# Designs tried in a protein design chat: VHH binders against SET domain-containing protein 9 (SETD9). Part 27

Target 1, 299 residues: SET domain-containing protein 9 (SETD9), of Homo sapiens (Human) (q8ne22)
Amino acid sequence: MPGRLLRGLWQRWRRYKYRFVPWIALNLSHNPRTLRYVPEESKDKVISDEDVLGTLLKVFQALFLNDFNKQSEILSMLPESVKSKYQDLLAVEHQGVKLLENRHQQQSTFKPEEILYKTLGFSVAQATSSLISAGKGVFVTKGLVPKGAVVSMYPGTVYQKYEPIFFQSIGNPFIFRCLDGVLIDGNDKGISKVVYRSCNGRDRLGPLKMSDSTWLTSEIHNPLAVGQYVNNCSNDRAANVCYQEFDVPAVFPIELKQYLPNIAYSYDKQSPLRCVVLVALRDINQGEELFSNYYTIVS
Below, E stands for the ipSAE of ESMFold2; O stands for the ipSAE of OpenDDE; V2 stands for 0.75 times the mean of E and O plus 0.25 times the DockQ between their complexes.

## First folded at step 17 (VHH; framework vhh_enristomig)

Design m2 (from k3 with S102R; at its last look DockQ between E and O 0.80; V2 from the best seeds 0.00; counts 0 for: pae O 7.3 > 2, SAP .696 > .668)
Fold by OpenDDE, look of step 17:
Structure m2 (fold): chain B 299 residues (1-299), chain A 120 residues (1-120)
Amino acid sequence: as target 1 above (299 residues)
Amino acid sequence: EVQLLESGGGEVQPGGSLRLSCAASGFTFSRYYINWYRQAPGKQREWVSDIYSGGSTNYAESVKGRFTISRDNAKNTLYLQMSSLRAEDTAVYYCAKQIYDRTGWPFQHWGQGTLVTVKP
């Protein structure tokens, strides 16, 4: 009996070491390739905020349209001008499909991953990591990821630098630290899950979901919301993606917020919602696992 | 003022190649993703390709493997290299800058277009 517990703990530890920031920091001397050096002057994002926003909106709109029949309650709360725009988009899509497929109007709801593939030309999903004992990883399942593409989002509760995250941080390998000190808790279990759900519930406006909570479940609505499972690069596995911070603009469509996999811990309407996206550093082929640099040293 | 000016259109035989250009001005070209669209006679305008500021590219299935989108940020110019052209590629081609309204809804700023005619 004690042996199984110890094995379990050991396995957990092995998984933890790949994600635990302090551990990685202590072992950086042994893994110099895990460091991304960004010159201070080049604080330049790999891609522009506009590109990030464009990509997210493109994907989220596609998801929304795919599930349009399920969005009746949300649609009822939207201005007629917005509803009309979606109807127009649907009409165009149906005309395009009718031209290609003589087949019957069964609005076949596609899986979110399929929508992602159709929209961006590639798809990503969680699978068992190629790294021994790393647990889950993220893979390109279909298509080619081009350099500069948004490939994933880091889901979780967003904490400002001054907000307490002590309890949530204990033994939590899914804490992401932004350059400015903002923290994202991407843990889908335990206290972290409860906190996220609580905040999500808090911010809900009737039928309008202001964040995606499905990443906490097996039925993911936003296929990009798997970034917390991207493993760190190693000497043997070079990083093919990087983290990039993104603040959600105030003009973000309210009906699409349901796909944002982040929620603010504190209800502060004055601060933009911080998201972190993963961006491809090179072309990534189908079947490849995503690896990131956890440590960016700004010199 | 944002300006987009397409050029390079003309007549070409099936199987031929053509390179379109879009000269951009009035905005920071390097920061924006840009699209190619086309509109055939009597048809709706359709998306062809896009290129992000970071170099990521996408293509419609109908042109995939035949068309290549690229950009020269130093020249503020977008390109569309078209190869293996088909009759169905006949259309007015537009470059479009993606922008967002105050509600976050995406819309395009359009150029005047350039006509591509593929005929024997």
Scores: ipSAE 0.017, ipTM 0.393, lowest interface PAE 7.3, mean pLDDT 84
Fold by ESMFold2, look of step 17:
Structure m2 (fold): chain B 299 residues (1-299), chain A 120 residues (1-120)
Amino acid sequence: as target 1 above (299 residues)
Amino acid sequence: EVQLLESGGGEVQPGGSLRLSCAASGFTFSRYYINWYRQAPGKQREWVSDIYSGGSTNYAESVKGRFTISRDNAKNTLYLQMSSLRAEDTAVYYCAKQIYDRTGWPFQHWGQGTLVTVKP
């Protein structure tokens, strides 16, 4: 392939070729879907990192408030100033529900997909793909996704360049490669699942969970955390989302970390936690399947 | 210091139009989504519209089709074009930018507001 894209792929290949561990894992894989690649032409972000943060906090805060009554141990760990702010938000939400004429009591448990809809004006969920051989896909189930909206998150264990990702990468179509060589293993089965759970348990602070492990189950708590099931575009299905990388700020509400579907493999505090969001390239209508513009590493 | 200054409010007849402006300073305007809120007398402040750094816009159901939010990143200015105004649109209108405290908690930094009065 001539030109700008081909030169970018050659540069990436050379970078991986001379490493002991990642090169062996990446070059042993021949499955076109084993290793994901973000094209250099997508480096211009559709939305800012600041707006990604604002969107995630809005969604995570709404998810937390929805389950507020069941989080008493977590609440006991929070500064009083933070607890009072949640009480203020609940007072406003209670007034709004009362005005909408429902049962006379607050209802603190909506389905996470409903919270997503109430927060962002749309919801997404995984289902059987409209592509016959693709298995699972992700669909807009309610509402309209406006261009530039954060639609989903790519879950998984985050590996820095120097960290070992050996057998997890073999036959694993859910390895996402960030532009700087950071890898995210979004596989919800096998060794990948075990590694994620181990890291999640390692980082737990009593009742405080530092990452979301429910994306590994059938009952996910963060409805955005389905991005590993978003399929590649094809001749029949043009891309309608792209990937954007996002580093979680060092200062982040501790009670909301339970919704981050990513966790660092190593206890290395030098690097921020990498997340990857999927962002709408155009308005996406209810019922449409999401398709991303990404490539695999060709060995 | 984040500063937001609303202008363009005034009195208007039902069915009329107004354009509100919000001049922003003290932050990189183009990187942040900005909101419009309003507060009618005796009511709680309610969200009206927002516009994200990527140009995505959202509207409260009560204003959909009548209000248009826009931004001019070169002028650091947010706009709200209001059309088909009704008496219930009478309120003080605020622009707001999300900011964070030392725990990472998000809260709104408000402008002073601009009064819109739709005559009965």
Scores: ipSAE 0.521, ipTM 0.813, lowest interface PAE 2.1, mean pLDDT 81
ESMFold2 (binder alone), look of step 17: mean pLDDT 81; pTM 0.801

Design m3 (from k3 with Q108E; at its last look DockQ between E and O 0.35; V2 from the best seeds 0.00; counts 0 for: pae E 14.4 > 2)
Fold by OpenDDE, look of step 18:
Structure m3 (fold): chain B 299 residues (1-299), chain A 120 residues (1-120)
Amino acid sequence: as target 1 above (299 residues)
Amino acid sequence: EVQLLESGGGEVQPGGSLRLSCAASGFTFSRYYINWYRQAPGKQREWVSDIYSGGSTNYAESVKGRFTISRDNAKNTLYLQMSSLRAEDTAVYYCAKQIYDSTGWPFEHWGQGTLVTVKP
């Protein structure tokens, strides 16, 4: 009996160590590739905030249009000017399809991954990692990820530096730490899941969802919201993506917030919602697993 | 106000080369990714290429290996070097930047376009 428990613990540790910050820190000398050096002037951004925003809006809008028939309640809450804009987009899309296919194709709803592929030229999904005992990883399933592209989002509850995360952090390999001390709990299980759902429910405005909770389920609406499963690079496997922080601007379309995989722990935040995106450091081919550098050194 | 002005279009023979330019103003050019689109007569506008703020590039399959997008941030100018031109490349070429209205609605701002005609 004790041997099985120890084996289980050891297996868990083997999985956890890749995400356990203290362990990573202690082994930095042995894994120099896990460190990203960023010049101070670059503010640790590979791409501009504008590019990040543009990408997210493009994807989210496409998702929204794909599920347009399911958005009736949300649409009812939007100004007529916004409704009209969506109608115009739909009209253009239908005209384009008609011209291309000469077939009255029923507005076929595509899978989120297909929408991602159509929108960005690539798709990503979770699968078993190529790393032994690492568990899940994230792969490019279709297409080519270009260098500089947003390839994923790190989902989870966002905690300010002063907010308590002690209980959620115990044994949690899915805690992401931002440069300024903001924490994101990307755990889809246990207390973390409960907290996220609670906050998500709290912030809901009638039919308007202010965040995506589907990343906690098997039916993901935002295909980018898988970043918590991206494994860290090693000496044997170089990083092909990096983390980049992004603050959601106040003018972010309310109807598209349903696709944001992040929620603030506290409701009355004067601070913008923090998101973390993963950005491609190079071209990434179909079939490749994503690997990130966890530690950024600002020099 | 965002302005994009395409130039460099013209008539060229199959197999020829042409370089398009897009002069940008009204925004910090170096911070934005920019797109090239084209629209052939009677066809829908199609994406051709983009270049990110960091200089990374992407291409449609139809132009991959033949077209090269580049940017000069000092000149606020986007370029599209086209080589091995084909009749199918005949189109009005547009540079475009994604912008947002006051509500955060994303839309593309387009230039006036420049006509490229590939014919014997």
Scores: ipSAE 0.283, ipTM 0.698, lowest interface PAE 1.9, mean pLDDT 86
Fold by ESMFold2, look of step 17:
Structure m3 (fold): chain B 299 residues (1-299), chain A 120 residues (1-120)
Amino acid sequence: as target 1 above (299 residues)
Amino acid sequence: EVQLLESGGGEVQPGGSLRLSCAASGFTFSRYYINWYRQAPGKQREWVSDIYSGGSTNYAESVKGRFTISRDNAKNTLYLQMSSLRAEDTAVYYCAKQIYDSTGWPFEHWGQGTLVTVKP
């Protein structure tokens, strides 16, 4: 699955493009691409990159500890100093638990949404939108989201502005355009799903997962990774979250990369991995739906 | 490099008020969330409150409505205004900042603490 699908598809398209040029030209004129973008007035950051990083690491550590009994192969790859710190954290949280030496194949005690609540004081999940005809939305299911909190992450394959995204962008409402032209394809279906899985398999290092692929499934391990289903604001529903771009620093705990719901299309060590978080513009109460200040342009 | 110095602790009567300060240096204070923690004798250290770079604040349920965290970025100082103090608030209070090792692993850097004693 490591990039073979995309290379094969691209070469296949190139071999047949002369035969299908009239068909492709006609079909493209009737299938305009849609693009989500962050408006210029929303480009100012509500929270520092340092606070975004700190929040993500706090959540990812908690998710890792909750699933600690299933992390044995990953732990064997880590320096002893890092393993000791996890053992210390577990000892504080779970008096008398002997997880490391028992090697039991036990499921985690809590659902990821509960870990999110215990860590940040709120949970979010997707459900049918309160907007008629909007389909899915994202709701605060438990707790209160304070203004300035990181509430969600926009998942998907990350394309640099010079990289091709054909084909996946046709009729795809989940393309997010960053201010500098970086694109994130948050579609969890079709070729977008296949592309993400291929890149995920390409970058995997033995037992070490370099990105989260579970946002593509019915059992999400990172509960923040539902941002592609946050609906735009409207006259009747004011925005309560905004998008904020974040580059993952070069020094990031390798065992926690499994929770990053983004992966670069090309294996290019020169560009940091782009993530996009959603940040609360005000306090958001339990039961409220999230609405972004994100806008869609058709062109 | 990172230094956190708490002050303002002391003895106070139940129902009284006290203001703690945390002087910070060695990092860009305005870009980081900072925590208050406390540790009562014989108890584990517990989280009290935090404040983020965007001004967002959070509180433990045990102190909500009684404690107010704030920051002054010009003075690189974190504050905890405590009111309606109770005997169970007796503890050493610490400010803490998340820092990272060479692998990016996050851990808390602690100040030395300041003692708050609420008399019977």
Scores: ipSAE 0.542, ipTM 0.823, lowest interface PAE 1.9, mean pLDDT 81
ESMFold2 (binder alone), look of step 17: mean pLDDT 79; pTM 0.784
OpenDDE, look of step 17: ipSAE 0.024; ipTM 0.481
ESMFold2, look of step 18: ipSAE 0.000; ipTM 0.185
ESMFold2 (binder alone), look of step 18: mean pLDDT 80; pTM 0.788

Design m4 (from k3 with T28D; at its last look DockQ between E and O 0.80; V2 from the best seeds 0.00; counts 0 for: pae E 9.1 > 2)
Fold by OpenDDE, look of step 19:
Structure m4 (fold): chain B 299 residues (1-299), chain A 120 residues (1-120)
Amino acid sequence: as target 1 above (299 residues)
Amino acid sequence: EVQLLESGGGEVQPGGSLRLSCAASGFDFSRYYINWYRQAPGKQREWVSDIYSGGSTNYAESVKGRFTISRDNAKNTLYLQMSSLRAEDTAVYYCAKQIYDSTGWPFQHWGQGTLVTVKP
């Protein structure tokens, strides 16, 4: 009986070490390849904020158009000028499809992963990690990820340095720490899930969702919102992606906020919403698992 | 104000090569991904290629292996090297940058375009 318990603990520990930042920090001396060195001047950005924003908006707009028929309530709240713009985009898409497929106009809603593939040329999804006892991982399912591409987002509740995260952090391997000390709780279970949902509900403006909560479910609307399952690199598995902080601009299409997989713990209108994206460090082929550099040293 | 100016278009024989340029101004060119589009007569505008700020490139299947997108950040210029040109490549080619309106709505800012004609 004691042997099974010990094995279970050991397995849990093995899973934990691939995701838990404090543990990784304690073992940095043993895994030097897990460190990313970034010059202070570069602010640890592989791509520009503009490229991040452009990519996200491109994906989110494509998702919105794909689910356009389900967005009637949201559309009703938007200015006519914005509605018209979406109608124009739809018209162009339909004309393109008619030219290619003589087939019946059923607006076939595509899966979010398919939209991602159509939009960016690749798709990603969760699957069992290739690492023993790591649990879930993230894989490129289709296409080629080019170097510098945004490949995922780290979902979760965003905490400022001064905000309490003690209870949520206990035994939570999904706490991400930004360079400036901001924390993101990417746990989709337990108290973390409850907190995120609560905040999501708080910030909702009628039919307008101000964040994505679907990453907490099996039916995700934003296929990028799987970054919490990206495993850390090891000596045997080099990192092919890195974390990059991104602050959502004050000017952001309100109808597209529903795809943002992050929410602030405290309602502070003065601070931009922090997101973390994963960016490809090299070309990544179909079938490859994503591995991150969890620790960045600013030199 | 964002400005994009395409040049380098002209007539070329099948199998020939042509290099297009897009001069950019009014923004920090080095920070943005830029696109090439084309529009053939009587057809819809189609995406051809893009290049990220970090230099990563993408291509439409129809031009893959024949076209090469590149950028010179010092000159604020985007390039499209076209090789093995076909009649089907005849189109007005546009340089495009994504911009945002006051609501954050993304849309493309287009140049005037440059005409490429591939004919015997």
Scores: ipSAE 0.492, ipTM 0.795, lowest interface PAE 1.3, mean pLDDT 87
Fold by ESMFold2, look of step 17:
Structure m4 (fold): chain B 299 residues (1-299), chain A 120 residues (1-120)
Amino acid sequence: as target 1 above (299 residues)
Amino acid sequence: EVQLLESGGGEVQPGGSLRLSCAASGFDFSRYYINWYRQAPGKQREWVSDIYSGGSTNYAESVKGRFTISRDNAKNTLYLQMSSLRAEDTAVYYCAKQIYDSTGWPFQHWGQGTLVTVKP
């Protein structure tokens, strides 16, 4: 009988270990292996914060240029020096396109996934997971992901340590716990969605969007913002990405903030905005599903 | 102040090899990805390769399999090992570090360049 109870509990553990719910697990049950093995922040980083910043800005700039004709209100609020730099970049890009111009063909913008491929050499997207009963996962859809590349971002509302998250934390498998106790609610449904959209509207400065709300929709503008669907590794699936925490520097191009898929719950401009990126632990081939090393070892 | 100094350029026959170096100072080299670019006479400057702080590398399609980028963080030095050189590889080669203006807008800080000439 005791063996049957342990097998029943193991099967329930097996079923939900494909989703990380560390906040709920920490509040509902004691997990001494997790508490004892929490790694130091500096030992967990594969690449520097400086490389993370450089990569995000490269992608966000490319996304902005791809959608440039729809950015006119934002551009009107930018310093002329910044506006001029974008015009110069577009002039170089358009010279090649004009040489291929067909009078009877309408020019169109690329999909964000294509921009990601053109910028980083790979694309990712969510799809049904290769794990039975895991629901959604994230796959490399095109190209090869080199070791150390930023492949995704974990979207959601950011809660500082001890800020209230009641109500959103109940039955919510998309809460990510940072090493310092900061929480990110990556749930794209229910109360979590409403809270994110409210904070996004609160922080908007006229035409200037201070975060990306499109990850909550079927038509995402930042193709990296699918990290909440990356499943945890298991005995059968080795991790190929890790999570890295990143604080957005105070000096950040305001017109590119529209692609940051995170927003602070409290309107406290003294704390930097926390983001979480997923970084490749090895080269990842086209067609592979991403699996994170966010996992509790029980022995 | 970011400083980048390229060296190792010269003349080589087709199929030959050269190793370029870039001595870096004025920043924590180990924390930043660094690029190689090149500019042939009369052409636009083009990206060649980069190497991340963690050691991962990327290459332009035109140089894959022939060029190898590497770094020595203890010496603050970036390398480009060039092999199977072709006439179209003739260019001034630059190392470059991404830097930011007062708005956070990204642009490149260039070295002085080193000339590679692949003789016909």
Scores: ipSAE 0.407, ipTM 0.749, lowest interface PAE 3.0, mean pLDDT 80
ESMFold2 (binder alone), look of step 17: mean pLDDT 81; pTM 0.805
OpenDDE, look of step 17: ipSAE 0.385; ipTM 0.744
ESMFold2, look of step 19: ipSAE 0.011; ipTM 0.386
ESMFold2 (binder alone), look of step 19: mean pLDDT 81; pTM 0.805

Design m5 (from k3 with Q108D; at its last look DockQ between E and O 0.07; V2 from the best seeds 0.00; counts 0 for: pae E 16.4 > 2, placed apart)
Fold by OpenDDE, look of step 17:
Structure m5 (fold): chain B 299 residues (1-299), chain A 120 residues (1-120)
Amino acid sequence: as target 1 above (299 residues)
Amino acid sequence: EVQLLESGGGEVQPGGSLRLSCAASGFTFSRYYINWYRQAPGKQREWVSDIYSGGSTNYAESVKGRFTISRDNAKNTLYLQMSSLRAEDTAVYYCAKQIYDSTGWPFDHWGQGTLVTVKP
């Protein structure tokens, strides 16, 4: 009799698309969690990969342009054709301003959150969760998030299913499991932080940063890189966002990789970098906290 | 070659309505989200609205509730229905698509734009 129950549990476990493994093991007994059911694997994606990529590139390009004066070292490593394109973009943006403001006015750099708002029509940020004892949460700070919009990214070190994550997983509530077994460690503290930084350092190409490490600090460059703080939905608070996997294409602009909040544990150039984005399931108003389903069952 | 051609601009009185069109060619229109931008005289180009391939829409706060973006994939056409137009809406309106070349560089492909003038 106990064997059938265990098998049933195991089968159910295998059907979970998304898992927070350490947390589940410890807290399954205490918190009834709302499960997201997806009838078909093909229907799991709320938006297309093209839309995800387009959104990310739109935001990252805007961030890059906003901080263009700080990107001189990176620009020096780029082909002239790419440099020229950025210059053209800047010229278009400034042609309107130069007519009004004297040459000497310091290109006012906007905060990343402001860039996000200007680019997507909404902004998100970390704040104290509305849930008691939940710690941090993610809120829509400005604007309206439309259904289907990318609202956040889950930052962290990406492990293949065969890669060891034992030490990093101990007491770590920020381990995200993809359907195919890929794990993302979104912890910004302790050994997880050290590992991420180490990998980031490893992959650095001179002035070219191949990932964003600022999500580990108070000075976040990518305002979307807060997805690890999105809390689980409850019976009283329905999920308004879901997780969606995204593989970064090989043709991703090298100068924009500095905004990717994920890094591969192993230096395997053969596998695309896995990212997880959070996508809005409905319109989300300003001031609302984001809630996701930690568990997705693919049936 | 990717082509975007805006049309429908003109003069309108405050409070009036106008519908812009953007005819797209040279790419699989249905697979891409597309944007509306505008540039007022002496101002920077600003984002107005976008529509995802799946049909989800987003708007700048300045146009929210007044503008409606839509698409007809069968016609490869993007629309912007503008209502309750204001003087500050006066601008050249552009449709734009991000294009990824083989180098990974995201190019904003722009049409020539269509002028909208809101004046008494």
Scores: ipSAE 0.059, ipTM 0.573, lowest interface PAE 3.2, mean pLDDT 83
Fold by ESMFold2, look of step 17:
Structure m5 (fold): chain B 299 residues (1-299), chain A 120 residues (1-120)
Amino acid sequence: as target 1 above (299 residues)
Amino acid sequence: EVQLLESGGGEVQPGGSLRLSCAASGFTFSRYYINWYRQAPGKQREWVSDIYSGGSTNYAESVKGRFTISRDNAKNTLYLQMSSLRAEDTAVYYCAKQIYDSTGWPFDHWGQGTLVTVKP
């Protein structure tokens, strides 16, 4: 179905939000420093952490609702506080006894890249780079990316400053170094792939995934998770995105964690999960390749 | 600081038209759904419409086909073109920025409102 059903679900979801907002507001206030922390080193950020979080929640919620038939099975095994967010939406969706216009086919789900386009007004994907011998790159495939938009996420296993990354750092061009020494291994092959899958399996809660592993496959469920293929700028290619670090707040909706393309190497929950987003430095037209203004180099 | 300033309200006859504006500042305008809400005297606030930079628009059933939301990202301005106005459309109209955080679920910033009066 063209986006009519998804729009209807978003409209009903918005109205439902008002009815349970006190519960969500209480949960958010439980960790007030998590969502609005602005450390001294973040003064060079293009957009606020609140803006990053809002974008991710919007996209992940849209992806979740697009696949709601499968997600409703998982929801049945979660606490009532989580399920209750969606039960009024299910009831409204199936009020067909008074109106027959809700007899939509189950085939109305969209591909993730279409959801991204419908949600943000643009889509991105990897393809062969326009740079000679650069291998893969990331392109705007549909729409126009406005300045300041979150356009991609850097996937991979997250290593804290003190944690070893042996073995995987040697000859690995997909290591992203955060300002505080946190490393993200975005390599989708070899031992890096095995480590990510192991950590993903470790953290699963039965059928509920705590991170996205599909960025390691040919069928990506989170279309933002292609940032490891964004090439660095050069004298010939001006940067149009920058990297921006983001710590996932503790109150992040558990049912949406399945779309986070990052997972901590250590099971120790003393530090928040680090993510890295790519943010547009200017408007980016359809067909343009993304180039970052910083290098991702092992050291 | 985030600011939202509505304008364009006034008195209008039934069946008439009116165009509301909302000037925005203090945030990356192009990244958000921006909403119109309205509140009639003695009633709860009612969602009217929203729009994103990609042109995706949504409308409450009560205004569908009569109201058109649009935005001008170069001017950081949101518009609501209202047509075929009815007495039930009499309300204070607000624009609102949608965000998720500890301070503003589902919304964290509202304009001061602009009054639309449709004579009975």
Scores: ipSAE 0.000, ipTM 0.132, lowest interface PAE 16.4, mean pLDDT 73
ESMFold2 (binder alone), look of step 17: mean pLDDT 79; pTM 0.796

